# VHH binders against Putative glutamine amidotransferase MTH_191: the designs that were tried, part 19

Target 1, 304 residues: Putative glutamine amidotransferase MTH_191, of Methanothermobacter thermautotrophicus (o26293)
Amino acid sequence: CGIAGVVYKDGKLHSVGADMTRMLHALQHRGPDSAGFAIYGGLGLEENDYLLNIEVKDKPGLLDMVKETVELVSPIGSDEVIPSVENHIIYRCRITLESFSQLKPLIMDIDSIDDVIVLNGSHSFEMIKDVGSVLEIADRYDTWSKKGTHAIGHTRFSTESIVDRYHAHPFQSYIIPDITVVHNGQITNYWKIREPLERKGHIFETNNDTECIVHYVADKLASGYSLEEALEQSVKDMDGPFSYIVGTPQGVGIAKDQLGLRPGVMAENDEVFAVASEEVSLREVMDTSEVEQISPGEVRVYEI
Below, E stands for the ipSAE of ESMFold2; O stands for the ipSAE of OpenDDE; V2 stands for 0.75 times the mean of E and O plus 0.25 times the DockQ between their complexes.

## First folded at step 3 (VHH)

Design b31 (framework vhh_7zox_3)
Fold by ESMFold2-Fast, scan of step 3:
Structure b31 (fold): chain B 304 residues (1-304), chain A 121 residues (1-121)
Amino acid sequence: as target 1 above (304 residues)
Amino acid sequence: DVQLVESGGGLVQPGGSLRLSCVASGFTFSSYAMGWVRQAPGKGLEWVSDIYSGGSTGYADSVKGRFAISRDNAKNTLYLQMNRLKPEDTAVYYCARQYDFTSGWYRMDVAGQGTQVTVSS
């Protein structure tokens, strides 16, 4: 697996989809089987609007059932169908909810349909994740044209003949919207972290470490922690080996476990803050050879 | 299925050198990132080094400058050249195939029982 993040410090729209595509392509040797992006700042949704990404098996009547389920809660403002591999499509639609509290129940209703999986629902970022190489996904979703203030991304390596889209990074929490995580490694004290979060009402859909990280960070942020404080506490609480990157509406953070068991590097100038698994990724967004190693237990955050 | 067979460990004095080997079978070796992980007595697993399909390498800070990872794709073999060995390098060394561990409870892919490296006078 490879992970990457980039922030433009001026808070203006830049070609971050193209930037992240180049960064992840440079990490393709780490994970050729799937890729994912969370692109912030470019979606421009109104206050109560959300974007849903839904995986639907390509069979008669199923997409109509999905649309009907959505329309029980919200009119569909805009939508599109993106053909994918393995006889599946990705259905993307914009919806309006009366409150954020309606999002999780809607997602659960959609997920109850056989051969349908909601990949995410978001307000402040666009999620793109699918099976294939970075360039295949970039062409399929037109990531090259996507603009934003910042982005995070992931490349996945799998030994399975078919890669599961749902388990691709980034992962999102629905307790707090718009928090995303990409991750490389493992949490070896997983249940010690997960069990308290479940008691607090976090709903886990997988046994993935990445999902556990996003729930943990969302819980800390909801409790009044800053992003930096949340990440600093995570490296004390979680046992590695891991490196992870968090995306929020305000920026990006990276954390490495206390033993420093997974690679992570950063580069920064007046215009850009960038982090990644490898230096080659950073060079895609900065014309510099100045690269810092992220130390064991170190946290680096940039918020616009 | 996948099999990884480690060799080359042993007893060595501080300042000495060892070369570990790992022979892979059951997959297209050249397409995969490979690495070394170690476990010292009474401690947890520690990532040591990895080498990606494109040839990029990474090293833990504790071994940087002393260890060198390499691969021979024609022989499906991964190597770790360990120089200027220290007593704190004493551990069982495991060859691992690098992949995404975010699904389920799975850990590094390792064949056999690793190879013991002991550094003592």
Scores: ipSAE 0.000, ipTM 0.124, lowest interface PAE 18.7, mean pLDDT 82

Design b32 (from m09 with T97R D99E Q106F; framework vhh_7mjh_2)
Fold by ESMFold2-Fast, scan of step 3:
Structure b32 (fold): chain B 304 residues (1-304), chain A 119 residues (1-119)
Amino acid sequence: as target 1 above (304 residues)
Amino acid sequence: EVQLVESGGGLVQPGGSLRLSCAASGFTFSSYAMSWVRQAPGKGLEWIGRIYSGGSTSYNPSLKSLVTISRDNSKNTLYLQMNSLRAEDTATYYCARYESWGLKYFDYWGQGTTVTVSS
């Protein structure tokens, strides 16, 4: 798998969708089967507005059922249908909620409909993930034109026999708003990490290591940790080998396990902070001769 | 019952220093990030800075050379140290609890303590 993140330090909108497309394309040899993006800062939503991305099998009446379920909680402000593969569509809609706490219950209600899967719900980022190569996904969703302040992304090598968008990265936690994770590697003490989180009320949808990481980081952030503190504690608590990147509304962080067996590199200048699995990815976003290997157990964070 | 009580305000001479305190009760103080916010008379709220549960800090860039935020988890107390005070630092100073990332940044506020820099 390949992972990448990029932050523009001025906090203004830049072509981060195009940047991330190039960064992930450079990592295509690491994972050709699916790709995903979390692009921050470009949605410009009002305080109580959220964007839902819902995978719907293209069957008569099913999309109407999804819309009716949403409308029990919120009027639909704007929406669109994006065609996907194998008789599926992605239904994307903007909704207004009184509080963030209403989002996960709504997602669960929508997910209860057969042949419907909510991919995510967000305020500060746009999630794009699907089966296919980076460039196929870029063409389908027009990632080249997407603006934002920062982005994270992933390319995946799949051993699955079915087309499964849900297992594509990024993963999101709903304990706090807009936290995303992309990951390469594995957590070897998985149940030791997961069991306490489940006891605290975290709901796990998969047995995926990446979901465990996003719940762990979200739990720490919800407990008042800074992003850097959360990542530093994660490398002490979690056994690798792994490398992962976290996206938040404020920025990006990367962490490597204490063994350091999964790659992670960074480069930074006055304008840009970038991290990735490989140097070739970093060179797509900046001209640099100063690429730094992230050391075992090291954490690097940039927040706007 | 969550309560935040600021203290330490008053009249200070220009160039002077002042330390504000915020006593927290009714929640597990060590599990929350805490912030300082001020409001000058007739103006809007201005964020000063934040201290996370692990002790790391983040400041408003325009104020970072003038202030230091610290906490004592054993006393459930948040502090704001201010140096080189100027007339424009005259304001009501609030401590606030940071709930989470995103839409609602602060869920509880103190009543504020007033700092007047004479001149």
Scores: ipSAE 0.006, ipTM 0.448, lowest interface PAE 9.8, mean pLDDT 86

Design b33 (from m09 with Y98G D99S L103F Q106M Y108V; framework vhh_7mjh_2)
Fold by ESMFold2-Fast, scan of step 3:
Formats: sequence, C-alpha cells, structure tokens
Structure b33 (fold): chain B 304 residues (1-304), chain A 119 residues (1-119)
Amino acid sequence: as target 1 above (304 residues)
Amino acid sequence: EVQLVESGGGLVQPGGSLRLSCAASGFTFSSYAMSWVRQAPGKGLEWIGRIYSGGSTSYNPSLKSLVTISRDNSKNTLYLQMNSLRAEDTATYYCATGSSWGFKYMDVWGQGTTVTVSS
C-alpha cells in the first residue's frame, strides 16, 4: 500500500486533486487494486452542511429507498450518481443537519438498508475512494479538476478480486468532524488499543486497523490534544509495523512506528509540505533536494 | 433540561416478552430521533436501535430479530418491544436522544430501567 499527503502553506485553493492523483500514480506499484482521496478546503459548504458518499448496489428502487431515508432527516440540496464497477453506483448528496451529532445516526440508518454502505459524511473534505487504478478513479471522479488547500491519499494492494470499497482508505471517525486516516501496515497490539476506546464508548464498525487508528486520533483530539501530541502519543501506544497520515481541516500529519519498518518520507519548501511512502511521490509536487526519511517513532505535522 | 423517564423493567422469565416505555419532556419530542441503549453488568454500552422523527427505524444487526422500536408522538413516548428474552438480555436499558454513540453523545436520565432475565 502507498500513502501520500500534501499541504499548500498559503491556505489558498490549489489543484490538490491533480497533485494527489500524480502522487498516488507514482505509488501505483505499491497498490494497484483501489485508491482513495480526502481533499480538504474545496467544498465551500455552509457550517451545518454535509456531503454524504454512499455505495449503492445498482438495483431498481434501492437508490429511491436511500433518498427517502436521507429526506427523513434533511432535504437533499444537490446530488449526483457516479457509476462504478461490479454493478454498484456511488450516490453523493449534500444535506443540512441541525448539528454534527445527527450525522452518525443518519449514517447508521442508511447502512441498515441491505446492499447500501455509507462510505463517509463530511463537512470540510471530499472523499473519493473506489476499486480500480489511480488513473481510472481519477477519470471516474474527475480528481484532476478538484481544488483544495490540502489532501491525503492511499493506494491499496489486495490479493483477492473481491470488491470492498468500505475497507479502502481513507477512513473517518465521527467523534469529531472531518478527521481522516490513510495507513500502510498493521497494529500488532490492536485489541490493546481498541479495548480502552470501546470502554470510552467508541463503537467500531469493522476490525480494520485503519478504523482503530482514526478512532484513537479522534479520541485524543476530542480530549484536547494537539494533532502533533496525538500522533506522538500514538507512536508510544501502538505497536507496528505501520506508517499513517492524518488529515484534518487544519492540515496533515504523518507518524511512523518505533520499529520504522514501513516507509515514510517528507519534503518541505516555502510553498508546500508533502509526505509519502516514497520520494517519487514527493517529486510530483515539488523540486527538492531536501527529502528526509522519517525516523522510527517520528511524527511530522503541518497545520495551516 | 431534557428529561427521559424509562419504565417497564423488572424480572422476566427466559423466553418471555417485555415492553419498555420512555416518557419524554422538555423538548419537541416529535422532531427528534430517539434511541435505546443497554449496558449488561460488567460490560460496555450496546446500541439497540433508533427511530427517526419520520418513523424510520434502524437496529443493531445482532438484535434486529428480537426487538422493535416504536413511538407515539401524541403521548411523547418511546417504546422498546423485546421478544424471546434470554439471560444475556439482562441489562440496564436507557432511553436516549442524539447520536447515541457512547455517553458523550446521548442524553441519559437517571439510572435507566433494569431488566433481569432469570427463573
């Protein structure tokens, strides 16, 4: 698997969708089977507006049932259908909620419909994840045209032909808004991390390591930790091998486990902060001789 | 100032049925999604299900065949119907509003109502 992140330091809109597409394409050898993006800053939504990204099997009446479920809670402000592979579509809609606390209940209700999976609900970022190569997904979702202040992304390697969009990265937590994670590797002390979070009331939907990471980071942020502090503590608490990148409305962070067995590199200049699994990815967004290996146990963060 | 009062708990024999009630006050009940959550002795919180203002319901898949959630907006009352009760269903049952995802995201009034399944 490959991971990448890029931040434009001026906090203005840049072609981060195109940037991330090139960065992930450079990592295609690490994961040809699926790809995903979280693109921040480009949606321009009002404070209580959210974007839902829903996987729906292409069956008569099923999309209508999804829309009816959404409309029980919110009028649909805008929507679109994106055809995908394996007789599935991705339904995207913009909704307005009274508070963020209503989002997870709505997601759970939509998920209760057979052959329907909510991939995410967000305010500050656009999620794109699907089965296929980076360039196939880029053409399907028009990532080349997408603008934002920063983005994170992932390429996934699978040894099986089974379609599974939900387990593709990025993953999101609903403890606080708009926290995403992309991850390469595994957490070998998974249950030691998960059990305390479950005791705090976190509800896990999967046994996926990436979900565990995003719950952990969101819990720390909700508890008053800075992003850097949350990532530093994660490196002490979690056993690798892993490398992961977190996206927030404010920026990007990367963390490597204490063994340092999964790759992670960074490059930075006056305009851009970029992190990735490999140098070839970084060179798609900047010319630099200042590429750094991220050391075992090291955390790097850039916030706008 | 949201107040939720659970009732209907007690001792029930295995295989029996039970209906819990939750009386709501202090807010416009008909406009809110309502949930049931339970906590078995020595265990964490387990989400049972939710009913939206429009009457649509969603359930924990592991409990879906055993429970039905309904509401009566004219009485500001939420109901949980439980069938085929087992010893494993022994828990304190809470009525909640909000996301019902951990105590941080739900309103819980008092101690809830305790259900004990035993003979």
Scores: ipSAE 0.000, ipTM 0.147, lowest interface PAE 15.8, mean pLDDT 83

Design b34 (from m01 with W99R Y101W; framework vhh_7mjh_2; at its last look DockQ between E and O 0.01; V2 from the best seeds 0.00; counts 0 for: pae E 16.9 > 2, placed apart)
Fold by OpenDDE, look of step 4:
Structure b34 (fold): chain B 304 residues (1-304), chain A 119 residues (1-119)
Amino acid sequence: as target 1 above (304 residues)
Amino acid sequence: EVQLVESGGGLVQPGGSLRLSCAASGFTFSSYAMSWVRQAPGKGLEWIGRIYSGGSTSYNPSLKSLVTISRDNSKNTLYLQMNSLRAEDTATYYCARDRGWSGYDLDYWGQGTTVTVSS
């Protein structure tokens, strides 16, 4: 799979949706599979408002059931139905919660409905992930027009794992607000990482090792670590071949395994900080004369 | 058919104030967030702010001190109050129906009203 991230240093809104689309398309060497985006800074929601993305099977009455479930907790301020593939729709709705702590329980309630999966809930970023090629998904969700300060993205190859929307990257943790991860690799000591987190009360929704990464990082941040420190610690604690990129409301970070078994590159200039699994992705957003390989065990972070 | 019609634009002196209006029809106005955006000559679109159906507002930080957005659902009308206008505020101002995600997620637009700030 391919991973990418981009940060505009000036903190202003840029066409990061288009940028990330190009970056991911450059990484897509195979046929249609899945792709995903986390676009930060462009979502102008009110305080305590959240955007839910929900996969719903296209059958009579099911969407109503989803809406009713949501309305038990929060009125739906606005909503949208996006047609998708495989007899599914993507239902997006804006809700208001009294606190962030209500988000995960609501998501769990919605997830309990058959043929319904909450893809994510967010406040400061927009998640776009679906089945299909990068370009198809970008068109479907109008990713081209999305503005933001920074973004991360992923394109999946069919040979790696289950190809569906729910397992598509990015993964989000609800330990802290609006943290996401895109991952290329495998955490071989997955259970060793997961079990301590579960003992702390963190709830896992999948057995995907990518989810483990985002929970790990989120837990560190919640404990007072900086993003850089959290990523550095993850490199020490996690085993296996991996590169992953984390998105937060403040910026982007990339981590590479101690042996450098998965690729990672970076380019930076006065305007842009960009990271990716391959240099070809970076070429989409900047001159690659200053591209460098990320060293084994190294992390790179840029926060606005 | 969804229609948005801006009005209130014109010539104003620097330091002056102006209130723009946007008349909405063809949809349940009270159920939608609305946004104002502007485009200065030779420049790109700039998001000004949003008002939700319930009246809560969000503004571009660069313009927050200069603008106030309000609405009257009984009249299907959106307003933009601008104070202390500068030459840099010269632009065509558009109202747009907001799908509720961001200042750039607008599905219907008015034709715009032009504001010129000049001495």
Scores: ipSAE 0.000, ipTM 0.258, lowest interface PAE 10.9, mean pLDDT 91
Fold by ESMFold2, look of step 4:
Structure b34 (fold): chain B 304 residues (1-304), chain A 119 residues (1-119)
Amino acid sequence: as target 1 above (304 residues)
Amino acid sequence: EVQLVESGGGLVQPGGSLRLSCAASGFTFSSYAMSWVRQAPGKGLEWIGRIYSGGSTSYNPSLKSLVTISRDNSKNTLYLQMNSLRAEDTATYYCARDRGWSGYDLDYWGQGTTVTVSS
């Protein structure tokens, strides 16, 4: 697995989709698997608008049923259909909600339709995740043209008999708006982390330990922690070999376990901060000899 | 004008079962998650669980084996089934409209129905 993140310091729109595509491609050395992107700052949605990202089996009448369900809550603004593999399409639509707290209930309603899975809903970032190689996904979604202020991404390097779009990184929590995580490694005590969060009413959709990370960080932020404080606490509370990158509307954060068993490097110049599993990925977005290893137990936050 | 009215409470012997109902009005019930919460005498609030508009549920892990939450969107009614009741399940049980942000985003509450588990 490879993870990467890039932030432009001036807070303006840059070709971060192209940057992330090159960074993830540099990390991918074997046959097709999966890749995922969270691209922040470029959606340009109106206040109270959200982008839904829905996997729909490609069969007659099903997309109309999805649209009808959405329209019980919101008129549909702009939308698009992206053909995908395994007899599925990806339906994306803009909606308007009373507040962020209406998003998850709507997602659950849409998920109740057979052969339909909501991949995410968001306001300030675009999530792209699918099966295939980085370049196949980049062509399918035209990641090359996506603009933003920062992005995080993930790619897997192994072949799988069954690959699932929903369980690909990034993962998202709906406790606060627009928080995402990509992760390498394993959280070996994830049940101990998950149980208190469930008691607070957090909704876990999967048994994936990365989902535990995003909910944990979201909970700390909702409780008044800064991002840096949340990440510092996560390193103390979570066991196992891990490195993760969190994306928020304001920037990125990086954390590495106290044993430091997963690779991770970062670099910075006057325009860009970048982090990746391997140095070859960083060189796709900057030309610098000042690459730093992420130290055991280190956290780093870059906010625009 | 949101109203939530619980019913079905009363005296039950240990080991018994009880089903509580919550009648909802003044809002589009089918568009909201709903939660049950209880408060035992002299104790704080304890979240029991949530049911989403589509029927998925999430429970307090300590209570998961004891309770089942269901809903009937066509009747605007939320249910709580409780089995194998014990004295410590004596409490006032509230239904609440759940905005889904967290287990603490409950904006409208019923007045509660009292369940007493005693010989």
Scores: ipSAE 0.000, ipTM 0.169, lowest interface PAE 16.9, mean pLDDT 85
Fold by ESMFold2-Fast, scan of step 3:
Structure b34 (fold): chain B 304 residues (1-304), chain A 119 residues (1-119)
Amino acid sequence: as target 1 above (304 residues)
Amino acid sequence: EVQLVESGGGLVQPGGSLRLSCAASGFTFSSYAMSWVRQAPGKGLEWIGRIYSGGSTSYNPSLKSLVTISRDNSKNTLYLQMNSLRAEDTATYYCARDRGWSGYDLDYWGQGTTVTVSS
């Protein structure tokens, strides 16, 4: 798998969708099966507005059922249908809720419909994830035109029998809004990390290591940790080999396990902070002759 | 019931130092970031800095050289150490519970303690 993140330090909108597309395309050899993006700062949603991404099988009446389920809770402010492969569409709609706490129950109601899967719900970022190559996904969703302050992304090589949209990265936790993770590697003490989080009320949809990481980080952030503190504690608590990148509304962080067997590199100048699996990815967003290897157990964070 | 009570304010001479305390109750203090904010007479609120659950700190760059924030989780107490005080540091100082992950999101505030810097 390949992971990447980029932050523009001025906090203004830049072509981060195009940037991330180039970064992930440079990592295509690491993962041809699926790709995903979390693009922050470009949606400009009003308070209490959320964007839902819903996978719907292309069957008569099914999309109408999805819309009716959403409309029981919120009017639909805007929506669109994006054709995808394997007789599926992605239905994207903007909704308004009284509080973030209403989002997960709505997602669960929508997920209860056969042949429908909610990929995510967000306020501060746009999620794009699908099966296919980076360039196929970029053309399908027009990532080239998407603006933001920062982004994270992933290319997936699946060693599992299932390659699908829901299991593509990024993953999100709903304990707090807008925290995303992309990941490469594995957590070898998985259940030791997961069971305490479940006892605290986290709801897990998969047995995916990436979901466990995003729940862990969200839990630490919800408990008053800084992003840097959360990542530093994660490399002490989690056994690798892994590397992962976290996106938040404020920025990006990367962490490497203590064994340091999964690659992670960074480059930084006055305008950009970038992290990735490989140097070729970093060179797509800055002209750099010097790249820093992230050391085993090391964490790097940039917040706007 | 969440309560935050500031103390330690008072009159101090220019160039002097002062340490403010904030006693917290009614919530798990160790699970929250905490902020200090001040308001000079007739002026708006000015954020001073934040301390996270793990003890790391973030400061307003304009004030970083003048202040140090610390906490004692065993006593549910937040501190603000101020040095080299000037007349323009005269203000009401508030402690606030901070949901750090959201940027600047302060949901409970103390009543404030007044610091007067004068000759």
Scores: ipSAE 0.458, ipTM 0.792, lowest interface PAE 2.6, mean pLDDT 89
ESMFold2 (binder alone), look of step 4: mean pLDDT 85; pTM 0.860

Design b35 (from m05 with L98K R103S V109Y; framework vhh_7mjh_2)
Fold by ESMFold2-Fast, scan of step 3:
Structure b35 (fold): chain B 304 residues (1-304), chain A 120 residues (1-120)
Amino acid sequence: as target 1 above (304 residues)
Amino acid sequence: EVQLVESGGGLVQPGGSLRLSCAASGFTFSSYAMSWVRQAPGKGLEWIGRIYSGGSTSYNPSLKSLVTISRDNSKNTLYLQMNSLRAEDTATYYCARKGEYWSTGYFDYWGQGTTVTVSS
């Protein structure tokens, strides 16, 4: 798998969708099966507005059923249908809720419909993930035109028999809004990390390591940890080999396990902070003459 | 019953130093990020900095060289150390508890404030 993150230090909108598309295309050899993006800062939603991404089998009447289910809870402010592969569409809509706590129950109601899967719900970032190559997904979702302050992304090599959209990165936790993770590697002490989180009330929907990481980070942030502190503690608590990147509304962080067995590199200048699996990805957004290898057990964070 | 009580303000000479304290009660202080915010007479609020539960700090870049935020979780107390004070640092200083993680200026509880006056 390939992972990448980019932050513009001025906190203004830049063409981060185009930047991340080029960064991930440079990593296509690491994972051809699916790709995903979390693009922050460009969505501009009003307070209490959320964006849902819903996978729907392309079947007569099914999309109408999805819309009717959403409309029982919220008016639909804007929506669009994005055709995808394998006889599926992605339905994207903007909704208004009284609080973030209503989002997960709504997602569960929509997921109860056969042949329908909610991929995510967000306030401060746009999630794009699907089956296919980076450039196919970029053209399908028009990532080239997306603006933001920062983004993270992933290219996936699936070890599972079936490649699906839900298991593509980024992953999100619903304990606090808008925390995303992309990941390369394995958490070998998975149940040691997961069991305490489940006792605290985290709901796990998969057995994926990436979901475990996002729940862990969200739990630490909800407990008053900084992003840097959360990532530093994760390196102590989690056994690798792994590297992962976290996106938050304020910025990006990367962590490598204590043995340093998965790749991770960084470069920064006065304008940009960038991290990725490989140097070729960093070259798409800046001159890479000052590339640093991230050391075993090292954490790097940039917040605007 | 959440309470935040600032203390340590007063009159300071230009170039002097001052440490402000904020005593917290009614919640698990160690679990929350805390911030300092100030308001000069007739002006808006200006964020000074934040300290997370583990001790990491984040500062307003325009103030970073002049201030240090620290905390003592065993005493439920937040501190703001200020050095090289100037007339423009005259303000009411508030401690505030972190609100939503995703909101850069959101605070859910504020203290009553302590006034710092830098005389020339």
Scores: ipSAE 0.000, ipTM 0.242, lowest interface PAE 14.2, mean pLDDT 85

Design b36 (from m05 with L98R E100S Y101F R103K F107M; framework vhh_7mjh_2)
Fold by ESMFold2-Fast, scan of step 3:
Structure b36 (fold): chain B 304 residues (1-304), chain A 120 residues (1-120)
Amino acid sequence: as target 1 above (304 residues)
Amino acid sequence: EVQLVESGGGLVQPGGSLRLSCAASGFTFSSYAMSWVRQAPGKGLEWIGRIYSGGSTSYNPSLKSLVTISRDNSKNTLYLQMNSLRAEDTATYYCARRGSFWKTGYMDVWGQGTTVTVSS
């Protein structure tokens, strides 16, 4: 698997979809089976507006049922249908809710429909994740045209020959807005991390390590930690080998476990902060030979 | 009196299987979608899945390979088949009837729950 992140320091819109497409394509040898993107800053949603990404099996009447379910709660402001593989479509729609706390209950309600899975709901970022190569996904979702202030992404190698978009990275947290994680590796003390979070009331939907990381980071942020402090505490609490990248509305962070066995590199100039599994990915967004290896237990964060 | 009563819980060994039942009374069972939800000790509610009046099902993606929900409308009974049980599946299991989203998050009638303990 490969991971990547990029931030433009001026806080303005740049072609981060194209940047991330190139970065992930450079990592395609690490994960040819699926890819995912979280692109921040480009949606321009009004307060209380959210974007839903919904996987729907392509069969008669099902999309109508999904739309009717959404419309019981919120008018649909804009929507689109994106054809995907394995006889599925991705339905995207913009909705309005009273507060972020209403989003997860709505997602659970939509998920109750047979052959329907909500991939995410967001305010500050666009989620794109699907089965296929980076360039196939780029063509399908037109990632080349997508703008934002920053993005994170993932390429996956799968030993299983099934379509599983929901478990692809990025993963999102719903206890605070718009926190995403992409991850490479394993948390070997998984249950030691999960059990305290469950005691605090976190509800886990999978046994995926990446979900555990996003719950952990979101919990720390909700408790008043800075992103840097949350990541620094995570490398003390979590046993690897892992490397992960967090996306937030304010920026990007990368953390590498104390063993340092999973790759992670960074490069930075006056315009861009970039992190990735491999140096070739960084060169897609900046012309530099000054690449820094992230050390075991090291955390790097850039917030705009 | 609208009522849901779960049964079939108990002690089961890791890797084992268990089938829970939910007996419905006091309403037209065949007209409602029904759900299973669980709560582990000291933790929040986790949705397992739902079955519509006609028999179509929807599952929590993380549990889809481990559980099967079925119903028998002639007996007013809902079932949850669980396979390959792990210690993490130790929880109180509830059946629930679909209702108004704004009242119960789409569940307006809940059973009393039945406890499943996965242990050697």
Scores: ipSAE 0.000, ipTM 0.088, lowest interface PAE 21.7, mean pLDDT 84

